# Miniprotein binders against p81326: the designs that were tried, part 30

Target 1, 226 residues: p81326
Amino acid sequence: MLHFGGFIMEINHISKILEKEREEYIRNKVEEYLKQGFSKDDAVNKANQSWRTYIGHRIQDVIYNLLKKFLKDSGLKVTTDKALNNRNLPEELDKVKRLIAINYGEYLFLPDADVIVYKVENNDIKIIAIISVKNSFRERRFETTYWKLKLKESPVTSHIKVFLATPDKDNEISYKCPNGKPKKMRIILEYELDGIYFLKEDFEETEKAKHFGKIVEDIIEISKKL

## First folded at step 12 (miniprotein)

Design Bh7
Fold by OpenDDE base, fold request of step 13:
Structure Bh7 (fold): chain B 226 residues (1-226), chain A 83 residues (1-83)
Amino acid sequence: as target 1 above (226 residues)
Amino acid sequence: SDLEKRAEQLIEFAEYLIRLAEELLEEGKPKIAIEWLELAVRFLQMALRLARKNNLDELAERIEKLIERAKELIERAEKIKES
């Protein structure tokens, strides 16, 4: 047993390192927006919005690369919704795109998919999982749940596991009933999703809510059953 | 072996972090670059323990060289930070 403890601890550092940029980033953006003629309040709000976008992309990229490396030897491949947003796709990625598409009658749309895990067997593609990576939760709290429910409606996509990965910086979903008060978002996300994976130590662990360090093993196990 | 694969996975991820840190250095962000490099070193140290435990001497040597490279980059970044 590799000291699972060490790997888990190092995963937690990913989010900590990213958050160290916040103060400087906000300061610089506020200054930029002030120079553009925005009020102090508007500048702060815009800076915070910019930070959310920035840090969101950064954590997604790190997690994508982590999963790419740690799943490779299991014959699993990873891609992103961004990579699928091209007119000229390689055959493999075009198939992946089609296999995750959601039918809205006249239209097909892709779910939000920060990471898409799939395998190729004899030129057949099987989608294993979609991982949504969220640094924080705000207005779009149930977006991942919506996509999970939509994927379940089709026999083409119903087998696809949908996971949420988050450091949950604001402790919005870390506990089900902190101080005896139910957290709707945690309860609903855990109920509807196939799993929640935390890039932190301080959370309520359940069958579906685990440390992010377990996600690789869980995905590999799922892939063997498909 | 499964342990060798795990060591390689750790190495590849650490190499990604090193590249990320190098990009940050180019962007003039030595403080954050150092943090990523230190994380990379810790992953490499995990890989090194695995390699040594399984008598994978060639792999261990490769990992040690990567650790050395990362440490050199840290030193460089620290000098940039102080300037």
Scores: ipSAE 0.796, ipTM 0.921, lowest interface PAE 0.6, mean pLDDT 93
Fold by OpenDDE base, fold request of step 13:
Order: sequence, then C-alpha cells, then structure tokens
Structure Bh7 (fold): chain B 226 residues (1-226), chain A 83 residues (1-83)
Amino acid sequence: as target 1 above (226 residues)
Amino acid sequence: SDLEKRAEQLIEFAEYLIRLAEELLEEGKPKIAIEWLELAVRFLQMALRLARKNNLDELAERIEKLIERAKELIERAEKIKES
C-alpha cells in the first residue's frame, strides 16, 4: 500500500505555494496599472481580476502535469481543451476532440475540460474522464454540472466521468451542512458530478467527495472497466 | 516493479517542479522558486525512501544527485533574493 499520507500532505502544499504569489503579484500589477493612468481603486480591481485569471491557469497547469506523470505508467494519456483548439490536430487528438464534443444540432461544442484522460487500444480511443480544476467558485459555479448533464444526453459521451478538483479556499463547498445550513453548491455538485476532489485537509469526506490524492487510483480503476 | 514505477513518477513530477522553479527564477521571482524547489526535494525524498526500501541502489544514487541539484538551485535563488 503506497503510504499515500505523505503524498496527500504534499498535494495540499501546491495550493499553499500558489497563494504565496498573491501579495507580490497584486502589488506589481497595481503599480503597472497606476503607471497606465488608472485610479488607485481601478488599479486594485484590475489587479485582483488579473490574479484570479493567473492563479486559475497556474493551478490547472500544475494539476495537468501531476496527472500526466502519475497516469503515464497505467497506459493512460492526458490532454487539455486548449490543446484541442487547433485547426491542424494530430489524428489521435482529432479523435479525442470528436469523442468529447457535445451536439447542439447544427453545432458541436467542447465542454470545459482542463484535463482530459483517455486510453488508446487497438487504434481506438476511449475517453475516461474530464477533470475541471477550479481555484475558486466566484465565477461559473455550476458550469461543470452543466457539462456533465450535457455529456449524459448522448450515448457517445454518457460514460465519461466528470470530476471537479479544487482547493476550495473560501470553503464554499467543503461541507454539506455547516452549522445546520445546507450548502446548495456542495450538494448540487456532489449530486450531479461523478466526484469532487479536494486539495486540502479541512473538508467533509463522502463517497463522492474525496482528497485529490485518490483521483489517480479512481481514474485507473475506471479505465479498467471501459 | 510497481514501487519502481512509483519512484519514477515522483522523480518525473519533481523534475517538472524544478523546471517550473527555474522559469520563475528567470522571471525574477526567487522567493516562489524556492518554495517549488523545496516541494520538489520532498517528492524526491519520498522516491528515495522507496528506492532504498527496495534495494534499488542505482535509482537511489540518481535521486540523491537530483536532490543535490535542487538544493544548489535553492542556494542560488537565496543569493538572488538577498541581492
């Protein structure tokens, strides 16, 4: 049994390290916007918005690379929606793109997919899971749920597991009923998604809500059933 | 073996973190670079424990060299931070 304890603890440090960049980042951006002629209030607001975008991409990149390394030996491949946003795709990625596309009649659109896990067997591609990585829930609170529901509507995509990974820094979804009050977002996300994975220690664990350290094992197990 | 594979996974992820830290150093962010390097060292130490437990001497030596490299980068980053 891999003593997952040490690995779990180190995963929690990822979010902590990323948050340490905030103060310096905000200070530098505020100075930049002041030099551009913005007011102090506007500069602060713009800096905060810039930070949200920046940190969101940073955590997605780290999690993508983590999953890429830890799934490789299981014969599993990973990609991103960004990598699929190209006119000239390799055949393999073009197939992946088509297999996750959602039908809107005249149009096909991709779900938000920070990480896409798939396997190749006998030149056939099977999509295993889509993972949405969110640093915070200030925007697009139920977007991942929407994509899960849309993927369920087609027999082509209904088997795809949809997971949410988050440090949940603001404790928006860490507990179902803190102080006896139901957290609507936690309850809905847990109900609709295949799993929620936390990059933190302080959360209510359930069958679907687990520490991020378990996601690799869960994905490998799913891949064996497909 | 499964343990050898796990050790290699930890090594590869640590190497990614080292590269990330090097990029941050180039961007003039030594404080954050040090934090990622320290995390990389901790992952390498986990890999080293696995290698030693399974008598994988060659792998252990490789990991030790990577740890030393990461520590040297930390020292360089600290000097940059103080300058």
Scores: ipSAE 0.796, ipTM 0.920, lowest interface PAE 0.6, mean pLDDT 92
Fold by OpenDDE base, fold request of step 13:
Structure Bh7 (fold): chain B 226 residues (1-226), chain A 83 residues (1-83)
Amino acid sequence: as target 1 above (226 residues)
Amino acid sequence: SDLEKRAEQLIEFAEYLIRLAEELLEEGKPKIAIEWLELAVRFLQMALRLARKNNLDELAERIEKLIERAKELIERAEKIKES
């Protein structure tokens, strides 16, 4: 157990640091869009949309690198869906790609997978987990749930754990029933996914809803059972 | 040992954060670079505590050098920010 109370606290700082870029980023983008001939309102809206994309990629990159470093000594490897989109893949990554593919009859498509955790044993690849990293849920609330359900439909992929990692900046899924009112999104995500991991302190902890500091240990434990 | 492995993991992640901060400095973003460097120092300090507790003197020395490097980068970034 990384009972480093210190480690858990520092994980929460990751999101806080990233959010400090927002004001400067928005200002610069607004100026850019104004120079392109957009109205002030359009420039602000476009800047906010650009920020959501930008911050989403930034947090994904940090979490990817964190997991890569902390899983390495357990013999676990990590990759991303982006890395698998290449035409010329190394044999190992080509196998990983095939083992996470979802069948749609005439077509195979990959699930959204910000982080893919796998192990190699005797030249056999076993996919352990897919982690979706979301900064906010404004437009794609149940996308991760969709992919989990699709993966569950095949005996090839049904064993793959699907986790969500989020700072939940807008407090959309931090609590199940705030003020006695059920939060549909939290309840459904927790029910359908294998776990939700929060990069924050203020959330309702359950068996499936945990602090992000526990994800490494949980993945290692799962890997030992496969 | 398991503790030595954990210390190395913390070091490697801190080194990633230092590289991230260096890239931000090149982009002219010293304020944010400082924040990442300070986070890196805190991870290195955690690693240092582990190394010292287990009498890993060589590892402790390596970590101390990394902390010093990160602090020097912070000082440079602060000068850039003030200028």
Scores: ipSAE 0.796, ipTM 0.920, lowest interface PAE 0.6, mean pLDDT 92
Fold by ESMFold2, fold request of step 13:
Structure Bh7 (fold): chain B 226 residues (1-226), chain A 83 residues (1-83)
Amino acid sequence: as target 1 above (226 residues)
Amino acid sequence: SDLEKRAEQLIEFAEYLIRLAEELLEEGKPKIAIEWLELAVRFLQMALRLARKNNLDELAERIEKLIERAKELIERAEKIKES
């Protein structure tokens, strides 16, 4: 149990650091695209797209390393969808892959899960949770919800917790009913997922919508029940 | 002990943040690297407070040295930023 008091506040600095980089990144990329002959409007659009890719990878890496460091002394292991897509997969990870794969007739697909938490007991692997990391909700807004529903269809995978982690800079899902108007995306995501963890200070906290710094404690407690 | 494990977790995450900052310095991004280094120091300070409250002197000394090294990296990054 993380009783340090300040852990949640320090975790929220991650998203603040990422936002500080954005303006300089965008400015430099716009200049690069202008030199390549793109119009101002095209250069700005391309720079923003480049930023979304860049920051998405950065957030995923930070979250993966955070979970890996803080969960390992609780007997929990952490891997990623990228690691599971490797051609020469170690036996342990091959078993993890098989335990989260979804069958579509002649095709077998992994759910889109950026980070996977599991444990190994007596050579048996138990998947605890998958965490989807979203920086923006511009495209495929409910992809995480779809994978949760697919995992619930089988008793082999129905126990797997599905979490969403996000800075939600643009407040797309930070509040359930701002100005009395329901935000469909927040309401559906919160209803269907097992939790939403925010990498920022200002959002509507509920039993499922929490500060990201709470995720370590939550995963550990869930693992004790499995 | 459990307290030593918690301090080690904070240290290991701070060491990851330092490595991230070092990569950013190599990419010519000293301004952002300093931000990650300052965050690493904050995590090390959390580990240090835990060690001091529980009278873990050897651990506290090790953490203090790590903080000093991280601050030296911040100073180097400041020089690169101004170049």
Scores: ipSAE 0.823, ipTM 0.930, lowest interface PAE 0.6, mean pLDDT 88
Fold by ESMFold2, look of step 12:
Structure Bh7 (fold): chain B 226 residues (1-226), chain A 83 residues (1-83)
Amino acid sequence: as target 1 above (226 residues)
Amino acid sequence: SDLEKRAEQLIEFAEYLIRLAEELLEEGKPKIAIEWLELAVRFLQMALRLARKNNLDELAERIEKLIERAKELIERAEKIKES
């Protein structure tokens, strides 16, 4: 139903809008860092880092709000890693946090779970999916696969679907074998994750690599089987 | 109905996009705010088509008013961008 072509086309505009801000953002940040006494090379590097943080948070916020609005009428709730780290955590979210936390001896850590989809049935919480939002793969290229593997280690979390959402503007994972050469990062991510959802038009579609606009229907279908 | 729910979901997401654009205008970023507002209008137009196809006249009037408000905000943002 939400799979109509107009919906998918409009969602692909999100990443285009975000990229239009890049040049002005970086220019302003370089000026700020130069005024703080950094060298030109350092100011440029810091500005690019600042941009990656800014755009990552913006993409995650948009995706969170999209999923929240479109999943609500299917009995599905959505939260974020940021919300789960608040000190004033409501009981429901505290339960969500406990259900996805991974034990490392003396320490408990949340997986890379930018957006979390769950449902509540008879006061019990069932985690449906975790969406990792990545704008760039310069660092932490396979972090999402690590967290999927950790979640698979326990019968309590092994059912949780782990998705990657990305505009992939630089085509780092858009194609499996560009120019006949296997792209390791795309092949491994697709193999290990439950799905990759692209916020753009041009990429190699597969069973697991889809337009982001299809994620709502996919999550709803999964939730009916869980 | 399912079609009313779909239209309302599109409306609610568009309202989020409008609020995002308003925040960007307060930050002095009218060019980017216009882009988000135009996207919001596109989602509202999808909701409007659903409402009209299903003879939901009251919902259609609500959506038309939201589109008008978004377009007025675009015009305001254009003036800010030029100044």
Scores: ipSAE 0.816, ipTM 0.930, lowest interface PAE 0.7, mean pLDDT 89
Fold by ESMFold2, fold request of step 13:
Structure Bh7 (fold): chain B 226 residues (1-226), chain A 83 residues (1-83)
Amino acid sequence: as target 1 above (226 residues)
Amino acid sequence: SDLEKRAEQLIEFAEYLIRLAEELLEEGKPKIAIEWLELAVRFLQMALRLARKNNLDELAERIEKLIERAKELIERAEKIKES
């Protein structure tokens, strides 16, 4: 499939907008917390934690809407783990939820699957891919690989592709050997996951580490093989 | 056609970006709303180039009107930013 060069370039601009929003958000939140009597260090820590929650929802919403708009003409549908946790589920989404749930004996849990892509054929649902959205790797650095390994353990979920989408503004996983030594997190994530998609221009591109703008055609191609 | 479908996808994503920017304006965040509106215009311009290259005149007119509306929102946001 042919890829839009301009499309990829404009998609990479999303991370630049997010960084500008980060700067304004952090500045305003720090001032807010300082006026509440917090120390400078506490205000900065609180502002950064607030930002992580806020921006996680924004990135997920942008990715959800992008995939929904660009995949619909290929017969592919998109939902979110947040939507699957709502009280009242349409029958279609209830089936999606059951198909990705992981059994832990007496308990049933959804994987960390921020965005879920599936198709419907002959009233049957097949999960194609899940996309985990990560803004930072300071904590929960291997959570996405854990879910890939769990999904791979069962023949009913082993086909599901697990992708990671990230701005990676601090270059935590952007390069395999940034100072001549292997970066453990990048090496393990790339090895175990089906793909890492960067919402920025500056990173080491490989067969699995790509510009986010390429994810649409990758998902379409995968869906043709299932 | 495939190019018409691609242009329509670009339009729909741009319309989402415009709605995101409108929400930011309602929250009193005109500076960042302008950034999202400018991105929306860039996606609309991609769609417009596809429509024009393939002689889709009605689609091109629709896209041109959307670009004009997005630019009007940018002007409104600039005035709010100044105040």
Scores: ipSAE 0.803, ipTM 0.926, lowest interface PAE 0.7, mean pLDDT 88

Design Bh9
Fold by ESMFold2, look of step 12:
Structure Bh9 (fold): chain B 226 residues (1-226), chain A 83 residues (1-83)
Amino acid sequence: as target 1 above (226 residues)
Amino acid sequence: SDLEKRAEQLIEFAEYLIRLAEEYLEEGKPKFAIEWLKLAVRFLQMALELARKNNLDELAERIEKLIERAKELIERAEKIKES
């Protein structure tokens, strides 16, 4: 697969474009909530929560479309947790859903798997990777590691690679030892996950912490081993 | 070829970006639509370089028309923003 620096650079601009929307979005939402009768403090909090939901869904959609286009010619297919929750699933997607589900006694749940990469060989489906998209780590900061550990507990899911994709605009996990002090969240996430992919330029790159644009080649290489 | 496949992937992603920008334009958000359109043009320019390197004249002509279309959308979005 050919590597090109322009592709990697341009991919990192996606989060920059999305962030430009934040100020206007927040302002408009605050005004909307004030008109609904919320106090200023409540309106601001609700607007920020609304932004986090909006930006997360937008980043996920962009990542889905990117992976779908760039993995197609390698025989790899891409779906989302949203698509798997639709009623009337095609047989193929129903099988994908079953292959990633986690059993909790009488309950069956899907892991936090915003984007799922799989292949179809001789009518068999093999799950390659799941990508969790996180805009920030204010809440549920180790959720992705939890799902990685749960997937490792069963022989049917233990091969599935778990990746984290993030712009990490607030530098919560961008560096391992900022100011010479270990950053617990970065260290643990990098240790437990199969990869962390940053949608920005300024972060400490390692064998597992990479520019998002490299995720395509990594997934293709993994798929050849399965 | 692998270069041709990569060019087509870049085009398809750029087309997605253009559709995303069109959604912003329909929502009355031309300044954000412009940002997505500019990114789409950058991906199309990368595809054009690959097509020219591989001497794919028909593909290159198709990409040039897509770039022209995207730039026309940018111009229209700029006029809407001024209004």
Scores: ipSAE 0.809, ipTM 0.922, lowest interface PAE 0.7, mean pLDDT 88
Fold by ESMFold2, fold request of step 13:
Order: C-alpha cells, then structure tokens, then sequence
Structure Bh9 (fold): chain B 226 residues (1-226), chain A 83 residues (1-83)
C-alpha cells in the first residue's frame, strides 16, 4: 500500500498551472474573434467557450498520462475516447469499445468516457473504470450520472466504476451544503457516481469525494476485487 | 522493489511533464513551460528521496542528473521569457 502526501499535494499544482494560462488565452482569443468581425460580446463568449474546451483537453491529457504511468505495473491499461474513435482500431481497443458501448436497440453508442482503465487477463478484457473529466458544470451538468445509470442497466457493464475528476475552480460541487443549503449538483453527483476526485485542496472530503491523488490506489484496489 | 517501481513511475511522469513543457516552449510560451518544468522537478525530487531512503545510489545519481537537466531547461526558458 503506497501513501505519500507529497504526491497528492503536487498533483493539485496541475490545475493551478493551467489556470495561470486563462487570462492570456482569453485575451488572445478575444483579439482573434474581433479580427473576424464579431462584436465584443460575441468575441468574449466565444473566447470563454474556447478556453473551456482547451482546458478540458489539457486536464484530460495530464490525467491520462498520470494514470498510464502509475497503473501499468499493476497490469492495468489506459486508453481514451479519442483513441476509441479511430476508424481502424486494433483488436484490443475494438474489444474495449464494445465492452463500454450502450445499447439503444438498433444502435450502440459510447458513453462520455474521457479516460478508460481496463485489464487483460487470460486473453479477456475487463473494464475497470471510466473517468469523466469536467472543468466546469455550466453545460452538461449531469451527463456523467446519465452514463453511469445507463451502464448500470446491463449486467455486462454494471461493474464499471464511473468517476468524475475536476478542479472545480468555481466551487460548484466542492461542498454538500454551502451556507446551510444542499447543493443539488454535489449531492446528486456524489450519490450516483462511484467517486468524485478533486484536483484541488479545498473541498468537503467524504467516502466518495476525495483528492485526485487517491485515484491510483483506489483503481488498483478495485481491480484486485475483479 | 515496490519503492523502486514507484520511483521509476515518478520519473516517467516527470519526463512527460518535461515534454509538455517543451511543447509550451515551441508555442512561444516560456512562462508556462517554466511552471511545468518546476512541477517535473518536484516529482523528480520525490523519486530522489525514495531512491536515497532505499540506498539506491545508482538510481539516485541518475535522478540527480535529470534534475540538473530540467533546471538547465528552466534557465534557458527564463532567458527567453525575459526577452
């Protein structure tokens, strides 16, 4: 069992470093959109949307690489939704894709699974967890819970853990009852998901709401039970 | 050992962070590259402490060289930033 508090503390620097980019990024994007002829209001809105997409991809990339490095010696493999959307999938990834797909009658669709953790044992693939990476909850607020509920509908996918990873810079879900009032998003997300992992220090820690640095040991522990 | 494996994982993640910082330098963003390089050094320092506690002198020497190289890259990035 590996516990090091320095690891948890240093991981929280990831979101802090990325946030330092925001001001310059938005300023440059506003200038770019103004040159394209957008109004000031439209340029600002587009720049903020561009930032949300950019920061989401960056956080996902860092999380993917962290999990890939720290899980490999436990026999666990990591892939992404981007890799699974390639037309000519290797056989292993094609199996991963089919094992997380949701059945809608005549159609099969992938859940929103930013990062997927799986293992290969005796030529069989077992999906362990999917991690949804969200920087903010202004749009698609409960999308992750929807996919968890869909995965629970089949015994083939019901074992798959669904985690949310977030810096939650705006404190949208950091506390269950801020100012004495229940925060709907935090309560529902924590109830429905298997875990929420915060990329920051200041949040209400519970059995399911944890520092992101604990996700590695949690995934390893889950994989041993499967 | 498990501690040696953990040290190697810390090194590999630090190497990823260094590569990420190099992307920022290529984009002309030395200010942000420096932040990622400093984080990489912190992970390398954690790996160094594990190596020293386990008397892995050869590994510790390797990590010290990696830290030196990362700090040289920070110095180069700082010169670019000040321009």
Amino acid sequence: as target 1 above (226 residues)
Amino acid sequence: SDLEKRAEQLIEFAEYLIRLAEEYLEEGKPKFAIEWLKLAVRFLQMALELARKNNLDELAERIEKLIERAKELIERAEKIKES
Scores: ipSAE 0.819, ipTM 0.926, lowest interface PAE 0.7, mean pLDDT 89
Fold by ESMFold2, look of step 14:
Structure Bh9 (fold): chain B 226 residues (1-226), chain A 83 residues (1-83)
Amino acid sequence: as target 1 above (226 residues)
Amino acid sequence: SDLEKRAEQLIEFAEYLIRLAEEYLEEGKPKFAIEWLKLAVRFLQMALELARKNNLDELAERIEKLIERAKELIERAEKIKES
C-alpha cells in the first residue's frame, strides 16, 4: 500500500501545492510590511524571509502528521523539536530530550531534529530516527551531517538514524554527477547520512536516496532491529 | 486486517489534510484549500480501492461518505473563490 506508485506520487504533491502559494503570499506580505512603514526593498526582503519560514514550517508539520498517522500501529511514537523545547515537559518527552542532547562541556544542545521517532519498551525509551526537514540548501548546507557525526560520538546516540527530508525544488542535491561533475553536497550528504528522502519525483534514486513515501517502511524495519 | 490498517492510515492522513484545507478556508484562501482537498480525496480514493478489493463493505461506505464531504467542501470553496 505504502509502496505502490500512487501513494508515492501523491505525497510528492505536498511541496507542489505549497509552492503554488508563493506569489500571492509574497504580494500580501509586501503590502502588509509597506503598511507598517517599511521601505519597498525592506518589505520585499522581509516577505521572502517570511515565506521561507512559512513553507519550512508547513512542510515539517505535514511530515510530522504523516509519520504520526502511519507509524502508530507499529508501536512507534513521534515528537518534534518544538514540543521538546516547551518549558514544562512531560516525563516521557523530557527523557526523549535527554537522550538526543549533545554535550558541549557545560552546555547541552539539541541536534537539528525537526521530527523524532522513538518507542517505549519496558519503561525504556529507544530513539529510532531523527528527520531533518530542509526546504532548500542555500545556507547551512552540511548542518545535518554535522549533527549525524556528533550523534555518533556518544554511546547513547550512536545508533540513531539521521534522515534528511527535502523537496529540493532547486535541484541542489537531486543528482550525484550533474553535467558529468560530482556534486559535493549530494555526495557528502548521501555518504554521511542514513538516508535522504525526496518529496518530488525527479532525482537520482539510490539505496540511500529515496522517495519520501518509502520512509515509513524503512523506519518500521529499523525499529525491529533496534 | 493489515489491509484494513493501511486503509485507516490513509483515511487518518486524509482527514488531517481536510483539516488543513479548512484552515485555509477560514483564512479566506479557497484556491489553496481546494488543492489540499483534492489531495485528500486522492488518498481517500486509495483507501476506498483497498477496501473494495478486500470486500470491506462497511469501511468502503465510510470512505465514500468522507469523499462526499470533501467534495462538498471543494464545491463551497469554488463558490467562495469565484465571488
Scores: ipSAE 0.778, ipTM 0.914, lowest interface PAE 0.8, mean pLDDT 89
Fold by OpenDDE base, look of step 14:
Order: C-alpha cells, then structure tokens, then sequence
Structure Bh9 (fold): chain B 226 residues (1-226), chain A 83 residues (1-83)
C-alpha cells in the first residue's frame, strides 16, 4: 500500500515538472515571434499554441515510456501511432497497424493512438488497449470518443479498450457535477470510454475514472481475459 | 519474483528519466534536467526499498550505484546552471 501511494505521488509529479517549463518556454517563443515581426498579441497567441503542442508531445512520451516499462514483464508490448507511420514496418508492427485500422469504405485510417498495447501469442497479435494522452481539452474534446465509437463498429476492433490519460490541469473533466452543474465533457467521456485515468489527486473517482497508477493493473487484467 | 520484477521496472523507468534529463542538459535546460533527475532518484529509492526488504543484496547494490550516478549528474547540472 505504501509503495503504491508513493508511486501515485511520483506519477503526479510528472505533470508538475513539465508545467514548470511553461514560463520560460512562453518567454522564449514570444521573443522569437517578435523578432519575426509579429505583433505582441500575435506573438503571445502563437507562443501559447506552440506550448500546447510541445507539452502535449512531452507528456505523451513520458507516459509511453512509463507504460512500456511497467507492462514489459507481463508479456505485453507497447507502441505508438507515430511508430506505425513508416513505409517499412516490421511484420509485427504492420499487423498491429492493420488490426487498429478503421474502415471508411475506400480508405482505412488509423485512430489517434498515442499508446497501443498489444500481446503476441503463437505469432498472433491481439490489440488490448489504446490510450489517448491529453494534457488539456481545449481542442478536439471528443476526438477520443469518436475513435472509440468507430472501433466499436467493427468486430475486428470492437474488443479494443480505449482509455484516456490526463493530468487535467484545467479541471475540465475532474468532476462530474461541480456545484451541482453537470460537466458535459466529463459525463460523455466517462460514458463512452472504457476508462479515464488521472495523473493528479484532485478528481472525482468512479468505477471508470481512476488514478493513472491503476492503469497498468487494469490493462494486465484485461489482457488475461482476451 | 514479482518484487524483483517491480524493482526492475522502477529501475528501467528511472533510467529513462535519466536519459530524458540528459536530453534537457543538451538543450541547455539544466534547471529542468535537475527536476527529472530528482524524480529518477525517487523511483530508484523505491526500488532500493523493495530490494532491501526482500534481501536482494546484489540488486540493492546495483540500484545504489545508479542513485549515485544520478546524484553526480545533478551536481553537474547544478554547476552548469550556475555558469
């Protein structure tokens, strides 16, 4: 229990450490854009947009590596959508890519899949889960939900669990009904997704909304049932 | 054992964080490198506690060496930060 508590606390620090970069990053980017001839207001806006992209990638990379290390001993493998965007894929990753593809008639497209968890049994690949990692929900609020629903439409992909991992720094989905008012985004995401995992302590816990520290165990348990 | 596996997982994640910190150092961001290194040390300390409680002396020694390396990197990063 104590070790788990410690682990949870350290997970929460990941987001805190990343957010410490913001002030310096914004300052440097504003200066850069000013030198490029942008107005002060435009420079600030562009810097903020750049920051959102930067921090989003950083947190995704950390979470990917965390899951990769902590799922390894369970026989589970981890990859990313970025790793699948290659013309020359190893056979294993090519199979993974095909097994998460969504049919749009003439075209197959991949869902947004920051982290993909799969297992290999007897040279067969089973996709277990897709984890979307979001630092904030200012843009594309229901994108993960869209992909979950699309994956559900095919018997090939309907078994794939879709999870959302977030520090939710702006408290957009941390509570279902703060001050008695339902938060549409939290309610819909929790309803449609298989789980939401928070890299923070201050949130409303439910059966589907848990601390990120539980995601490894949950994925392992799911993998045993598939 | 399951405990050995957990300790190794913590070690491997800490090693990733150390590499991440080194990237930040290369980018000229020693302040943030130090934060990642401190986090790495905390994960290693968790692993060390697991190793010691289970009388895994060889593993404990390995972890202690990694902690020392991480601390040395912190000291180096602090010197860079001050320059």
Amino acid sequence: as target 1 above (226 residues)
Amino acid sequence: SDLEKRAEQLIEFAEYLIRLAEEYLEEGKPKFAIEWLKLAVRFLQMALELARKNNLDELAERIEKLIERAKELIERAEKIKES
Scores: ipSAE 0.863, ipTM 0.943, lowest interface PAE 0.5, mean pLDDT 93
Fold by OpenDDE base, fold request of step 13:
Structure Bh9 (fold): chain B 226 residues (1-226), chain A 83 residues (1-83)
Amino acid sequence: as target 1 above (226 residues)
Amino acid sequence: SDLEKRAEQLIEFAEYLIRLAEEYLEEGKPKFAIEWLKLAVRFLQMALELARKNNLDELAERIEKLIERAKELIERAEKIKES
């Protein structure tokens, strides 16, 4: 119990450390865009957009490496959609790519997958879970839900668990009905996804909405049933 | 043992954070490098506690050396920040 509490606290610090960069990052980017000839208002808007992209990638990388290290001893492997966007893939990754592809008739497309967890048994690959890592929900609210629903439509992919991991810094989905008012986004995401994992303390915990510290154990348990 | 595996997982993640901090130093961002290094030290301290409770002396010694290395990097980063 004590070790779990410490681990949970340190996970929460990841987002806090990343957010400390914001002021300096914005200042530097605003200056850069002003030098490029943009107006002050345009420079600020572009800097904020750049920050969202930057911090999004940073948190995804940290979470990817965390899951990679903590799942390794369970015989589980991790990759990303970016790693699959190569012409020449190793056989294992080529199989992973094919096993997560969604059929659109003439075309196959990959779901957005910040982290892909899979296992190799008897030379067969089984996809266990896809984790979407979102720092904020300003631009893409139901994207992860869309991919979950699409994956359910095929018997090839219907077993794949889809999880959302987020610090939810703007408290968009931390509570279902704050002040008696339903938060549509929280309710829909929790209903459609297999789980939501928070990198923070201040959220409404449910069967599907948990602290991120539980995701490793949950993935391992799922992997044993597949 | 399961505890040894968990300690190694913590160590490997801490080593990743140290590498991340080194990247921040290379980018001229010592302030943020220090924050990542401090986080790495806290993960290593958790691993050290596990090692000590299970009488894993060799592992404990290895972890202590990593903590000292991380602390030295913090000191270097602080000097760069003050400069």
Scores: ipSAE 0.857, ipTM 0.940, lowest interface PAE 0.6, mean pLDDT 93
Fold by OpenDDE base, fold request of step 13:
Structure Bh9 (fold): chain B 226 residues (1-226), chain A 83 residues (1-83)
Amino acid sequence: as target 1 above (226 residues)
Amino acid sequence: SDLEKRAEQLIEFAEYLIRLAEEYLEEGKPKFAIEWLKLAVRFLQMALELARKNNLDELAERIEKLIERAKELIERAEKIKES
């Protein structure tokens, strides 16, 4: 169990390191967009949008690599939806892709899956969990919930756990009822998802809302039941 | 052993962070490279503590060499930052 206090603290530090880039990144992008002929206001807005995309990808990559390393010795494999977006997939990844597909009648679509955890046993693939990694919730608040609900509708995918991992940078879901007012997003996400994992210290812990340091153990435990 | 596996997990993640730091150096961002390298060193120190507590001397020596390498990269990055 990686639940030693040092590991938890270093997990929190990942988000802190990434956020240190913001000021310099914004400054450089504003300058770039000004040189392209945008107004100051447009340059600032574009720089902020660029930052959201940049930081989102960076945190997803770090979390993917973390899970890849810490799940490997348990016989668990990880991939991403991006890796599945290829015409020529290895047989293993092609099977993974098919096992997470959602049926829309004439069409199959994949859920958003920043990290896909699976195991291979006797040449059979079992999908264990999908982890959505979000730095903030500005644009896609309930998208992960939508995919969880869709996955539940099929006996092929109903067993797949869906987790959200976030530093919750804007404190949108860290507490259920701050100042006595229910946070709709926290309550709905916690209710519908299998778990929320925080890459921060300051949050309300519940049965489903845990520190990210617990996710590896939780996934391993789930994998043993499948 | 389970402890050796945990130490190796920490080492492999630290090695990833070192590679990440090298990418930042290539992008001309030594300030942030240093932060990732320092994080890598902290993960390696956790692995080292685990190795030492379990009398894994060979593994401890390997980790110490990795820590030294990461520290050398920090020094290099600091020189680049000052130039």
Scores: ipSAE 0.858, ipTM 0.941, lowest interface PAE 0.6, mean pLDDT 93

